VH-VL binders against Protein LST7 (LST7). Designs and how they scored, part 6

Target 1, 242 residues: Protein LST7 (LST7), of Saccharomyces cerevisiae (p53237)
Amino acid sequence: MSSTVISLAHFCDKHGPRIISVTQSAEKGTLGEELLVPDYPTESYCESCLLQFPEESTRSMRCFIEDVPFITTQYSSIRYQLLNSIIKRAFSEETMIYDNMPFIFFDDLRGLNLVIGFKLYDENARGNERRYCFILTVDSRSHDDSMKMLSEHWNFIIGGFDKMIAYIKNIHKSEFLGKNKTVENNLETLNNNAFIGSYLRANKSKFGRNLVSLTDDKFLFVRIHKWNSFLLHTVMNENKLP

## First folded at step 1 (VH-VL)

Design m3 (framework fv_mogamulizumab)
Fold by ESMFold2-Fast, scan of step 1:
Structure m3 (fold): chain C 242 residues (1-242), chain A 119 residues (1-119), chain B 112 residues (1-112)
Amino acid sequence: as target 1 above (242 residues)
Amino acid sequence: EVQLVESGGDLVQPGRSLRLSCAASGFTFSNYGMSWVRQAPGKGLEWVATISYSGGSTYYPDSVKGRFTISRDNAKNSLYLQMNSLRVEDTALYYCAREGYDSYPFDYWGQGTLVTVSS
Amino acid sequence: DVLMTQSPLSLPVTPGEPASISCRSSQSLLDSDEYNYLEWYLQKPGQSPQLLIYLGSYRASGVPDRFSGSGSGTDFTLKISRVEAEDVGVYYCMQSLEYPLTFGQGTKVEIK
């Protein structure tokens, strides 16, 4: 049985490659807290790096698909070093131009990794763009077995990630247009200099933006958790005992 | 324990203005989109306005667009609906509702505040 | 606007018997993320509406197993396997696929 996980990572302007979320299957009774990195310093993260569920105190999400638990956390305690190694390799790929084109790499340490990169506009980011990727990791030292799994599920996996990325880009574009329109309308309504000044100062003081902010979708990570869980359920169940 | 408490409903004449408030407690208000939904006496539900968690996006049906403005104050855990140029057909019980997980379903609703527009 | 049509509008039911309510949309509610953006709400007499089902088939927190949502695209069904006295009220479907958000006209479930 392959140990398969899906990560969402980004290239942080301050910290370089960073994991935003990891989705994985778990044994029955596993608590999300058990998969968190207990001693990870919060100061190593800026706003753009954070996994944010609708309730601010929530740092993990679990769902069940056909009685199989799937958990999303910012890091996986059992795969911390592996995933950090994987994202450094993924973001160092010179042919990765963040155009939704998948690429694959394999080695004995990192297993088989399918990487799909994409970009979102952010006027507050270096170069006006934030860089992201989804990574499907098959934590196996068998290149042939891992490639067979990817080959058998290629259209489903690529189709799934393409749909997720298309959704993210579409709601980001809609939010960008809607936010600019709403800000302009609000400023026209505010014919009091004190209110205008307060509103503009608040906007200036909030320069960092995470995926939730860039899409204005408080449910984005809930959606990503469910999409990744279904993708994992499908590919892993096809590789269960014959 | 999620609570949404509406206030501000009143009897007003056509053409006047009224501001409704909704006080939220029991959850991190700034992480949720919020909506107003109304119900005329003996009639069905009608969506009135939605505001995103940050206040950056607002949405309205054509029936209230240009007359109603939804806003929020995340520091005060409060949602507002400014209603201008009120019409008799705006008479309804106005509910404050929180958007839930996965999409824009309304997972929690307040008790409503009654707005009566009559000459 | 997406038009939401419910049938029947009135549904008298004997306690313990099943009930079924239909909801039809004027356009598909299946989005690019492969979810149906349809919710079901129950408004008991004198009470605020409460969420029963979201994304077509997922039960909200605290909702009994006797409630189930099914369907895809334009045709949706809410089923109650065994109606209890506490289930009386008006049931509404709503689409959340696009703005403006629109509700069905409601189905009143009453005890015979």
Scores: ipSAE 0.006, ipTM 0.452, lowest interface PAE 13.8, mean pLDDT 80

Design m4 (framework fv_mogamulizumab)
Fold by ESMFold2-Fast, scan of step 1:
Structure m4 (fold): chain C 242 residues (1-242), chain A 121 residues (1-121), chain B 112 residues (1-112)
Amino acid sequence: as target 1 above (242 residues)
Amino acid sequence: EVQLVESGGDLVQPGRSLRLSCAASGFTFDDYAMSWVRQAPGKGLEWVATISWDSGSIYYPDSVKGRFTISRDNAKNSLYLQMNSLRVEDTALYYCAKDISYGEYYGMDVWGQGTLVTVSS
Amino acid sequence: DVLMTQSPLSLPVTPGEPASISCRSSQSLLYSNEYNYLEWYLQKPGQSPQLLIYLGSNRASGVPDRFSGSGSGTDFTLKISRVEAEDVGVYYCMQGLQTPWTFGQGTKVEIK
């Protein structure tokens, strides 16, 4: 099984730091069925924490890259539940300023962690912000080997996360502007941030919104799954691919 | 000052039910997996049940599956074991234990004193 | 189920001498993250169990340096470099890799 995983986490106003998804690989040549979870209803989940695929009951997504299965789930195996402590630590770090600036920390039990944080606007949230981060965890006892891998793949890894985050922020912005296109035409003197703020204020709900809701992209987690799978495949192979 | 205190052990007839409780103090109960482990008089340790911090993952051995139910109330810092259809072989001292790791199952670092369950006619 | 086998089952030791307990698992406890999911517990007479070693070789808080855990995969050893009177009791290994979690049968360490 894989020593390297990618987590997407957020700060829930109700529950604090929470994992939304974990993407990992299974053994080459297998189907990775041990990492899949059965479909089930989501009534027990906090709305803002939900990993939402287009089919409502679907809880896992799998793809294959060169006979290696990659699986994304919200449910983690026993061995990966320690990610909860990594997530909590990531959101508590002094260097976490949610500006796409990467930072690294080493955990004695879970190895090297590369963290990139970002924010989305949501007036239903405390301080009108939803806080998120991607975390690349290299679960290895060898600090030097982990740092060498990160250094050799740095531009690819950071560039990949930057593109994912830029996409998320762009479709988030477009969702709110699209819903009020006629109002925007009449408010030509307002800047874009002021217009988005006014729209969200007018459509305020008392429930926190999940990432799909904030972006209006039903396929967002499918895209994130595929992007994370490709990133993991590239860094786990000896031959670095573009 | 981290401690676990079990209660609810009693003498019961075969086929009856009994509910054990464990009161936790001195740590953030919501952060840790909790387990029940039993020990029959003069015998070794046997794992009975484990529940994750959020109750999302629950595990049992086949010997108690379908008869015992582990649960927790994080607001009350309490762990429970509901034991149904009790058998003579369920006679044991039942320990409540806390996992050492946040979010995983690495080992049980804090144990209560145990509560004695005797199933006998 | 993963079967955990300890040897010896009874270990009389002289104070100040070293002691060694073996634990063998029917399946590898080494996970792909390079951790061995093996724990060692000590139960002193009349007391609750206490954790000595977790993840194969890591000493729990408050455990003296004279205790060490070693091994990988299916063969593990707990060593006490110099046995003291307070070390008497029953020692258990336990695997935490695969449910159901299973204990060894225990090794009773006695003085004299």
Scores: ipSAE 0.000, ipTM 0.422, lowest interface PAE 16.9, mean pLDDT 80

Design m5 (framework fv_mogamulizumab)
Fold by ESMFold2-Fast, scan of step 1:
Structure m5 (fold): chain C 242 residues (1-242), chain A 120 residues (1-120), chain B 112 residues (1-112)
Amino acid sequence: as target 1 above (242 residues)
Amino acid sequence: EVQLVESGGDLVQPGRSLRLSCAASGFTFSSYYMSWVRQAPGKGLEWVATISGDSSYTYYPDSVKGRFTISRDNAKNSLYLQMNSLRVEDTALYYCARVPTYEDYYFDYWGQGTLVTVSS
Amino acid sequence: DVLMTQSPLSLPVTPGEPASISCRSSQSIVHSYGDTYLEWYLQKPGQSPQLLIYKVSNRFSGVPDRFSGSGSGTDFTLKISRVEAEDVGVYYCFQGSYVPYTFGQGTKVEIK
């Protein structure tokens, strides 16, 4: 059976395509630290690129689903070159319009990849938008096996990504609206789009923000880890456990 | 129990051909009309083709007429869709669905679908 | 071609409350044999579509009685008397009266 991973990536204004998180299955006893690339400098990751768990010292998250370990890390040492090649391809795709429309590509070097893009508002970003995508990678030379897996689980996979993206967009919208109501709670704010825009520009920070900051959800990456782990477990588990 | 299992979906370049199959079990296959229904990624459902139990009648929308051919092999309990001159807009999950009769035309059972991706 | 138009396209509902989805055909879909081949299908997240209602108002085997269909000519309605969590999904109307057979664009039912 094919080996699968799920990546969350974004287009960084400073660094271009960058992986924010990689969720994959591992062997028992594997620690998240073992999946980190030891020679890759953290200097290449700015605030907007960070995988941020609630506890500041936490660099990885691991869970077990039916005795199978799943690990989420900022990057994967096992698949570092592969995943960087994949995200560069994904963000260069002209049909990538960041509207939750999935697209698929396959080649012998990058395997089968299902990409779903989305955008969030960020007044600190170029064009006031942040571009993200989830990527399910089937790391297999077998085109037929990869297509059969994707076909068999298509509705489950697409539905899962759509729900996660909807969650992220909804809590991002709630954060945006909550911030505006806290600052100015009157009829002028509700009826004057120009006033709201001017207020946001006047309070613009020059620093890029990560997903936790954009959503005000300290547990966002915990949710993403658990959700992606469940999706991978469902897709990969073709046999019932004893 | 009624089961419909699609296969044959693949990644193909525009202009090429692909044949889909649907393996039926749990009912008298030859007594039922059969259909293909597709769903493009993130889009709604679109009817593609229908064939009568004895293959005497086939129906298609203009979007695939002349390019797609529905057929069946009742001895093998199998339904097929031959897709020629594929276009990027043919990219979709293709479902096999059962239809009781012309007078009782509805899709009572569906397969899980097979993915066709048409891309350069 | 018969165009099938659904409204609303998005329907957030509170559990236990009723929900109603409209489907309008661009022309009458009464078949020459006297039957009206209007159907409703539900696609739950991660699942294949399933038949709910056929010939306007006939509930398919196993479909709960809280689902009902009505209408005639060009205007049809699917009603859920008390929405449950398991009813979340995309609802499609379909006409099987005239080739090409056509689906509506879908109505996404979500829990508030």
Scores: ipSAE 0.000, ipTM 0.439, lowest interface PAE 19.0, mean pLDDT 81

Design m6 (framework fv_mogamulizumab)
Fold by ESMFold2-Fast, scan of step 1:
Structure m6 (fold): chain C 242 residues (1-242), chain A 118 residues (1-118), chain B 112 residues (1-112)
Amino acid sequence: as target 1 above (242 residues)
Amino acid sequence: EVQLVESGGDLVQPGRSLRLSCAASGFTFSTYAMSWVRQAPGKGLEWVATISESGGSTYYPDSVKGRFTISRDNAKNSLYLQMNSLRVEDTALYYCARGLKWTYFDYWGQGTLVTVSS
Amino acid sequence: DVLMTQSPLSLPVTPGEPASISCRSSQSLLHSYGYNYLEWYLQKPGQSPQLLIYLGSDRASGVPDRFSGSGSGTDFTLKISRVEAEDVGVYYCMQALYTPITFGQGTKVEIK
């Protein structure tokens, strides 16, 4: 129902630009069934690409804000082609700075897109870093209308994404430091069993880690779902005349 | 037009087994998590089991874990509860409910009565 | 298990007057950035339960404006601004943030 959506995407070492999650709204007073996706096996997915909820095998999350359903899924069947085109454009942008600096692009195919990129450390990734971005998409052919909406809500939108990214980076840093401290403590012990265990844990996997693993927060995508739903709800409602 | 119709409730003796069914219609069954919630006569609500959209994950309280099994058949739009080693304490009206297990039970069936008595 | 405690357990009200029901959880239901996984259900006599409120304060579709939920963390309140005859029934709070899912004992709202 709504033209405005929020995506979380990353650059996969195997696949290039990939969507991790899409948050969308459906028509007020409905249950948003058209945006839900059936459960599917995740064995064919690269670990670093997974949208992971606390309950194993769950593929969608839904909430309601003032009778409007908001749904987060790994992909959108309704917007699949559009969103894949958008993320490929976003990650190919050579002026993109992964330091929370937003950039905007518009075209007739992809609408208006606000992109904010950030990086996390991953010893299993190429170059030891993962590239991520949040994308706010306004799927409209009207450049002027889309820019007016974005301009009116600029500080709220940017502030919201900055807080989300700051949280992600902080809990990632906490997990990273905690992991390194544990390894160092075990090595100092010089216990035969502890030494062998520390050595095995220090040997890194060759596979990129998913976002839940990088943050040690199994509720991370629940938080992202709630934050993105609130952001969308606020943006959609402030200029709505009864 | 959302409908959940439970069936299979019966009078059974302790130690026996019983299988409950819930027939869903009016919505895309495969996209919803499903649950069983029971209510003993004159008592409050007690959660019994939840199953994910695909059937790949199931959840139970300790009171029924190992005795009850929740399952679903998305091709038939049906939810099931296999109840083994029934006890007098399992006597209740059993409701089929639809929703996201971490947020809500947004629609409930009419319930099917299970009575465990010698 | 998260213990959900409701008070009062019995609430006689005069039609047109307000009613308030308290629900306390033994553990915080607050999610980061202000969301609470606390729901309210109403079971009218002889009927199945129906969802009233989710996420602590959001009304379910079709629920009248006279119902409101408030609170955060461990203390929650359901308020009916003007009780009508059709509001008679047993009200339950519920948490689904932690397994097992747990309900309060129920509050019976009756007309005086």
Scores: ipSAE 0.000, ipTM 0.386, lowest interface PAE 20.2, mean pLDDT 79

Design m7 (framework fv_mogamulizumab)
Fold by ESMFold2-Fast, scan of step 1:
Structure m7 (fold): chain C 242 residues (1-242), chain A 121 residues (1-121), chain B 112 residues (1-112)
Amino acid sequence: as target 1 above (242 residues)
Amino acid sequence: EVQLVESGGDLVQPGRSLRLSCAASGFTFSEYSMSWVRQAPGKGLEWVATISSYSSYIYYPDSVKGRFTISRDNAKNSLYLQMNSLRVEDTALYYCARDSYYDILTGFDYWGQGTLVTVSS
Amino acid sequence: DVLMTQSPLSLPVTPGEPASISCRSSQSLVYSDRNTYLEWYLQKPGQSPQLLIYKVSNRDSGVPDRFSGSGSGTDFTLKISRVEAEDVGVYYCMQGTYWPPTFGQGTKVEIK
């Protein structure tokens, strides 16, 4: 497997920092002992934490770029402990203000990590907001090599994440505004009928919504998978030692 | 309703070129990887080319690599196959196919009717 | 390339009777995500191929429940519990685990 992976994580009101997806390269074909299958969601995951593809039974997605396979799963079985450690560090960072400003941290346990945070509105969440971040992890013993790669590809990496986040925010805003307009139109049409207001409130979920629900884009994780795979492919191939 | 309509098949001499087109409708074309699969008369199916959603990934078997070029125009919902240096063994019905589940090679869930390419002297 | 071998190549069946088609791969089709990318297609006379089964055992939308897929590793089977006249055609297995994707040679199902 490559030392470089991209994670999408969020802060769950119920479970704290949690991974939503991990995109990484893999060996072509069968990996033998490689455990990339996502663990079945248990009490440690809830609706807001789920990775959802358009097919309900689909738990992973793959693509090939120049014969290199890339896989997106909810977990990386072989990197589970490392990535959980990374996201806990990321969400505890005091300087993260969730405005697309990147920050970097490094240590010998967690490698080099580039974190970009953002927020989405969720009426079911505490404080009415969900906190997310994309994390590019270079699990390498060489701080200097990792920083050199990041520096050389800085504009490409940051531009890529900014574009993904902008898409997510835009489609989320459209979903939020669409629902508000629909509620207002229904109430205006029915002369502010109190029963309609009560009916709409009765359908409110008690738990936070996942990204597909927040954006009304059933292909969102397909897009994220493809974007992250392309980003990784570009960074990994241009960072090959001569 | 998902539809894939191929065109461009013709009788051509060895060494010549031909361009196939596939017009897609009834789905968000830009979200799917697309493929060409061929079938020689009386023979089985053979994969020819795959292109990802935004052309960031393109793959060919050795039998056509360097001679065939797959491309797409997402604004026009169209898939293309440029075939150069045609050989008699390229004679086949060429199908346009959609990769299922928005993932590469998880199966071909929709196929066009095919367009016949005959390479003969 | 992964070699896909089907048997039998020709299968005459009496209407209402069951049919079974075997597909063997030259190497295991389990991918690194632990999914097995083995599909079955039907090509009716004069028609384009159509997807029947994906990921070994999942029936595609609109495919009758008389079709079922099973198997693991290198050995796979497509079963038709009760063959109908409309099931006549050539059946192909395909692997998508390794590049390039490869098809079996086909099994022709005919009415006796």
Scores: ipSAE 0.041, ipTM 0.604, lowest interface PAE 7.0, mean pLDDT 81

Design m8 (framework fv_mogamulizumab)
Fold by ESMFold2-Fast, scan of step 1:
Structure m8 (fold): chain C 242 residues (1-242), chain A 121 residues (1-121), chain B 112 residues (1-112)
Amino acid sequence: as target 1 above (242 residues)
Amino acid sequence: EVQLVESGGDLVQPGRSLRLSCAASGFTFSSYEMSWVRQAPGKGLEWVATISSTGSTIYYPDSVKGRFTISRDNAKNSLYLQMNSLRVEDTALYYCARLGYTYVEYSLDYWGQGTLVTVSS
Amino acid sequence: DVLMTQSPLSLPVTPGEPASISCRSSQSLLHTDEYNYLEWYLQKPGQSPQLLIYEVSNRFSGVPDRFSGSGSGTDFTLKISRVEAEDVGVYYCMQSIQLPYTFGQGTKVEIK
């Protein structure tokens, strides 16, 4: 197992801070199911928290970067408590303003964490915003070694996350504009009365939407896992941090 | 504009050595895995080598392992292939190619024009 | 190594007619996520190969919508709905699920 992992997390209206996915290196032959939290039922996740692949029954994915396997799962059984502690701090951090500005924190319990936050519009969310972050975790008590790795790869890591976030925001914007055009067309045909209000309320979803729904990209988590795997592969191969 | 420009191909005798270069521009070279792919005259494509973005991880097929060495210089935006103990069957056009992961592309997304290596007595 | 086999090896097509190329792998390219690591490349006469389709069915930037890819596991197909003169060349499938990466032997598409 590598000491370095990348998490995608969000603030759920129902559950608070939640991990959506964890990308980590694995040994050949490791099954993704072995990295899931034991007996964590699917019904404990709301739609907005769920790691969703094109085949809906799939809960893990493996990819290979230069014959090195990387696995993504909703949680890491090995790092469950650590990652939950990390995300609670990340979403409580006063310097997190969800504008792609990175911030870093370190302590002897949580290691070195690079956090980059972003937000997406959702009319069904509290405050009309869904809040997300990517977190690069170096699970090591050596502050100096961890900072050396981040410093060496700073432009690559930040550039990678910025490109992923830009992609997500762009396809979300396209989906949002498409939905608004449909609503505008519907409003043009309706009479201005109490029935319009009732009709719009009846047709408005009250449930949280996941990233696939917000972006209309069924392969989004596949792309995120590949991107995160490439980032991890690059930083881990130059940095031999245990 | 992404560009890859190969050079160094030549006519050489069997048993000799040759070094190929690839100059990259229009993208952050240090962020991408790079590959060499060859094509013998009138034949199909054959992967020759892949190198990670940092140069730490390298892979070869058995046909060239022990004879060819791929390397990179990120400060110079350059990729290299050192070919030793050349054989007649190494005669091919050698392409430099980028392995993309950005956005939705994950594949050999950009290729150079190729440089011809002819191994003949 | 994963062996990639294409058929036909030569495909003469009348302009405006459809074309179909098959690619078969010796091992499943289907991953646990139901994802297939299969790409298609086009090499036009005298030119370098270019990425046409990645991840079975996704067109690369600038690729016309007359090109489509499909398949899963060990059987994959590239279709051109209406072949144009500019589509002449050799088409290669490639697997990227494991190293070494391997290509099919190529299918030469020609105008009759």
Scores: ipSAE 0.000, ipTM 0.421, lowest interface PAE 13.2, mean pLDDT 78

Design m9 (framework fv_mogamulizumab)
Fold by ESMFold2-Fast, scan of step 1:
Structure m9 (fold): chain C 242 residues (1-242), chain A 118 residues (1-118), chain B 112 residues (1-112)
Amino acid sequence: as target 1 above (242 residues)
Amino acid sequence: EVQLVESGGDLVQPGRSLRLSCAASGFIFSSYGMSWVRQAPGKGLEWVATISYDESNKYYPDSVKGRFTISRDNAKNSLYLQMNSLRVEDTALYYCARDHEYGSFDYWGQGTLVTVSS
Amino acid sequence: DVLMTQSPLSLPVTPGEPASISCRSSQSLLHSDSYTYLEWYLQKPGQSPQLLIYLGSNRASGVPDRFSGSGSGTDFTLKISRVEAEDVGVYYCMQARQTPFTFGQGTKVEIK
């Protein structure tokens, strides 16, 4: 049987292409930690690479759709070399367009991959931007079945990712405007507005921010987990959903 | 053409340390995981260590865990194996190998001989 | 650890004849991603090992079509349809399903 997964990846200023999260269906009774790569190295990831849930100790999220578990982790049961090969391909200048335009690549071993890239503003990042992509991977040897599924669900899949990205961009924009308001309000209440503003900017971290920080939404990865789980459930269950 | 050239093998006393190096050329080194595999004289192959392309992940078998450390320098296209607390049973030809994108080892160097003897 | 057992350990072959090498794993090498992480390597006398087969049945770049890998779960076979002089050496199966990665004992193929 084929495995279909959705990855969220980004380009890290320190580490290059990195997986932030992988969402997949699992067998009933599977625990999220069982899907993590052995010797999971939290210390090897900088802040901008983190999959951050509201509960500090949580490394995975699970939900059930019609008694089928869907699990999101930073790593997955899919071999890490294969997944890293896929994201390197996705982030190359030859294949990635960061304007919500989808592109597809396929080969016999990496399977069928649908990639949609987007950017967020980050004053602490190189070039003032963070690069992200969602990747839908269908790793079946049945080329005809994979292409048929993608073709039949094209509008649903692309529409789904476009709505997710639009939401992320919108709350990011709201956070950016909110931070400008907060800085202005702080300056209004201080005895020396010009001096304090300059000092605060000078002490701001130069390191890239994670997606939760960029959106000010501590539940963002919970939302992404839910959205990706629903998308996978819909496309993997064609016999029930004509 | 992919080339991997190992160096650093030597005759050492038990309990001492040795560092092996591997110089890579002919491919984008920073895009591949790398591994060390050893072969004792007249014996079979034994996996020793694996490192991801960015050094975020390192893997070892129990026989060397805590004694050996794999590392790399992507700017210099070089792979290293720091071997501490060497034992007679660590005597082997040590191969540098490039990880295949779907699995294990697609290219191997010629090997460097480590002999641990009193 | 996953134990890998090869048979036979020594295989004398007349040139032009077929050869088969068996490999058995102590547990299934089929992963939940539907891939079988079983590989075959050839080490010619005095040379470094070279990859022949990956993911159970896929030939590595430059490997002649006389080599084929088959099997699933715990039982695997490497077949050479017509053994040539250049095929002499020690053949190893290996599992990459989980760490530690483990090799079989090796099968020595030699010309009669």
Scores: ipSAE 0.000, ipTM 0.392, lowest interface PAE 22.1, mean pLDDT 78

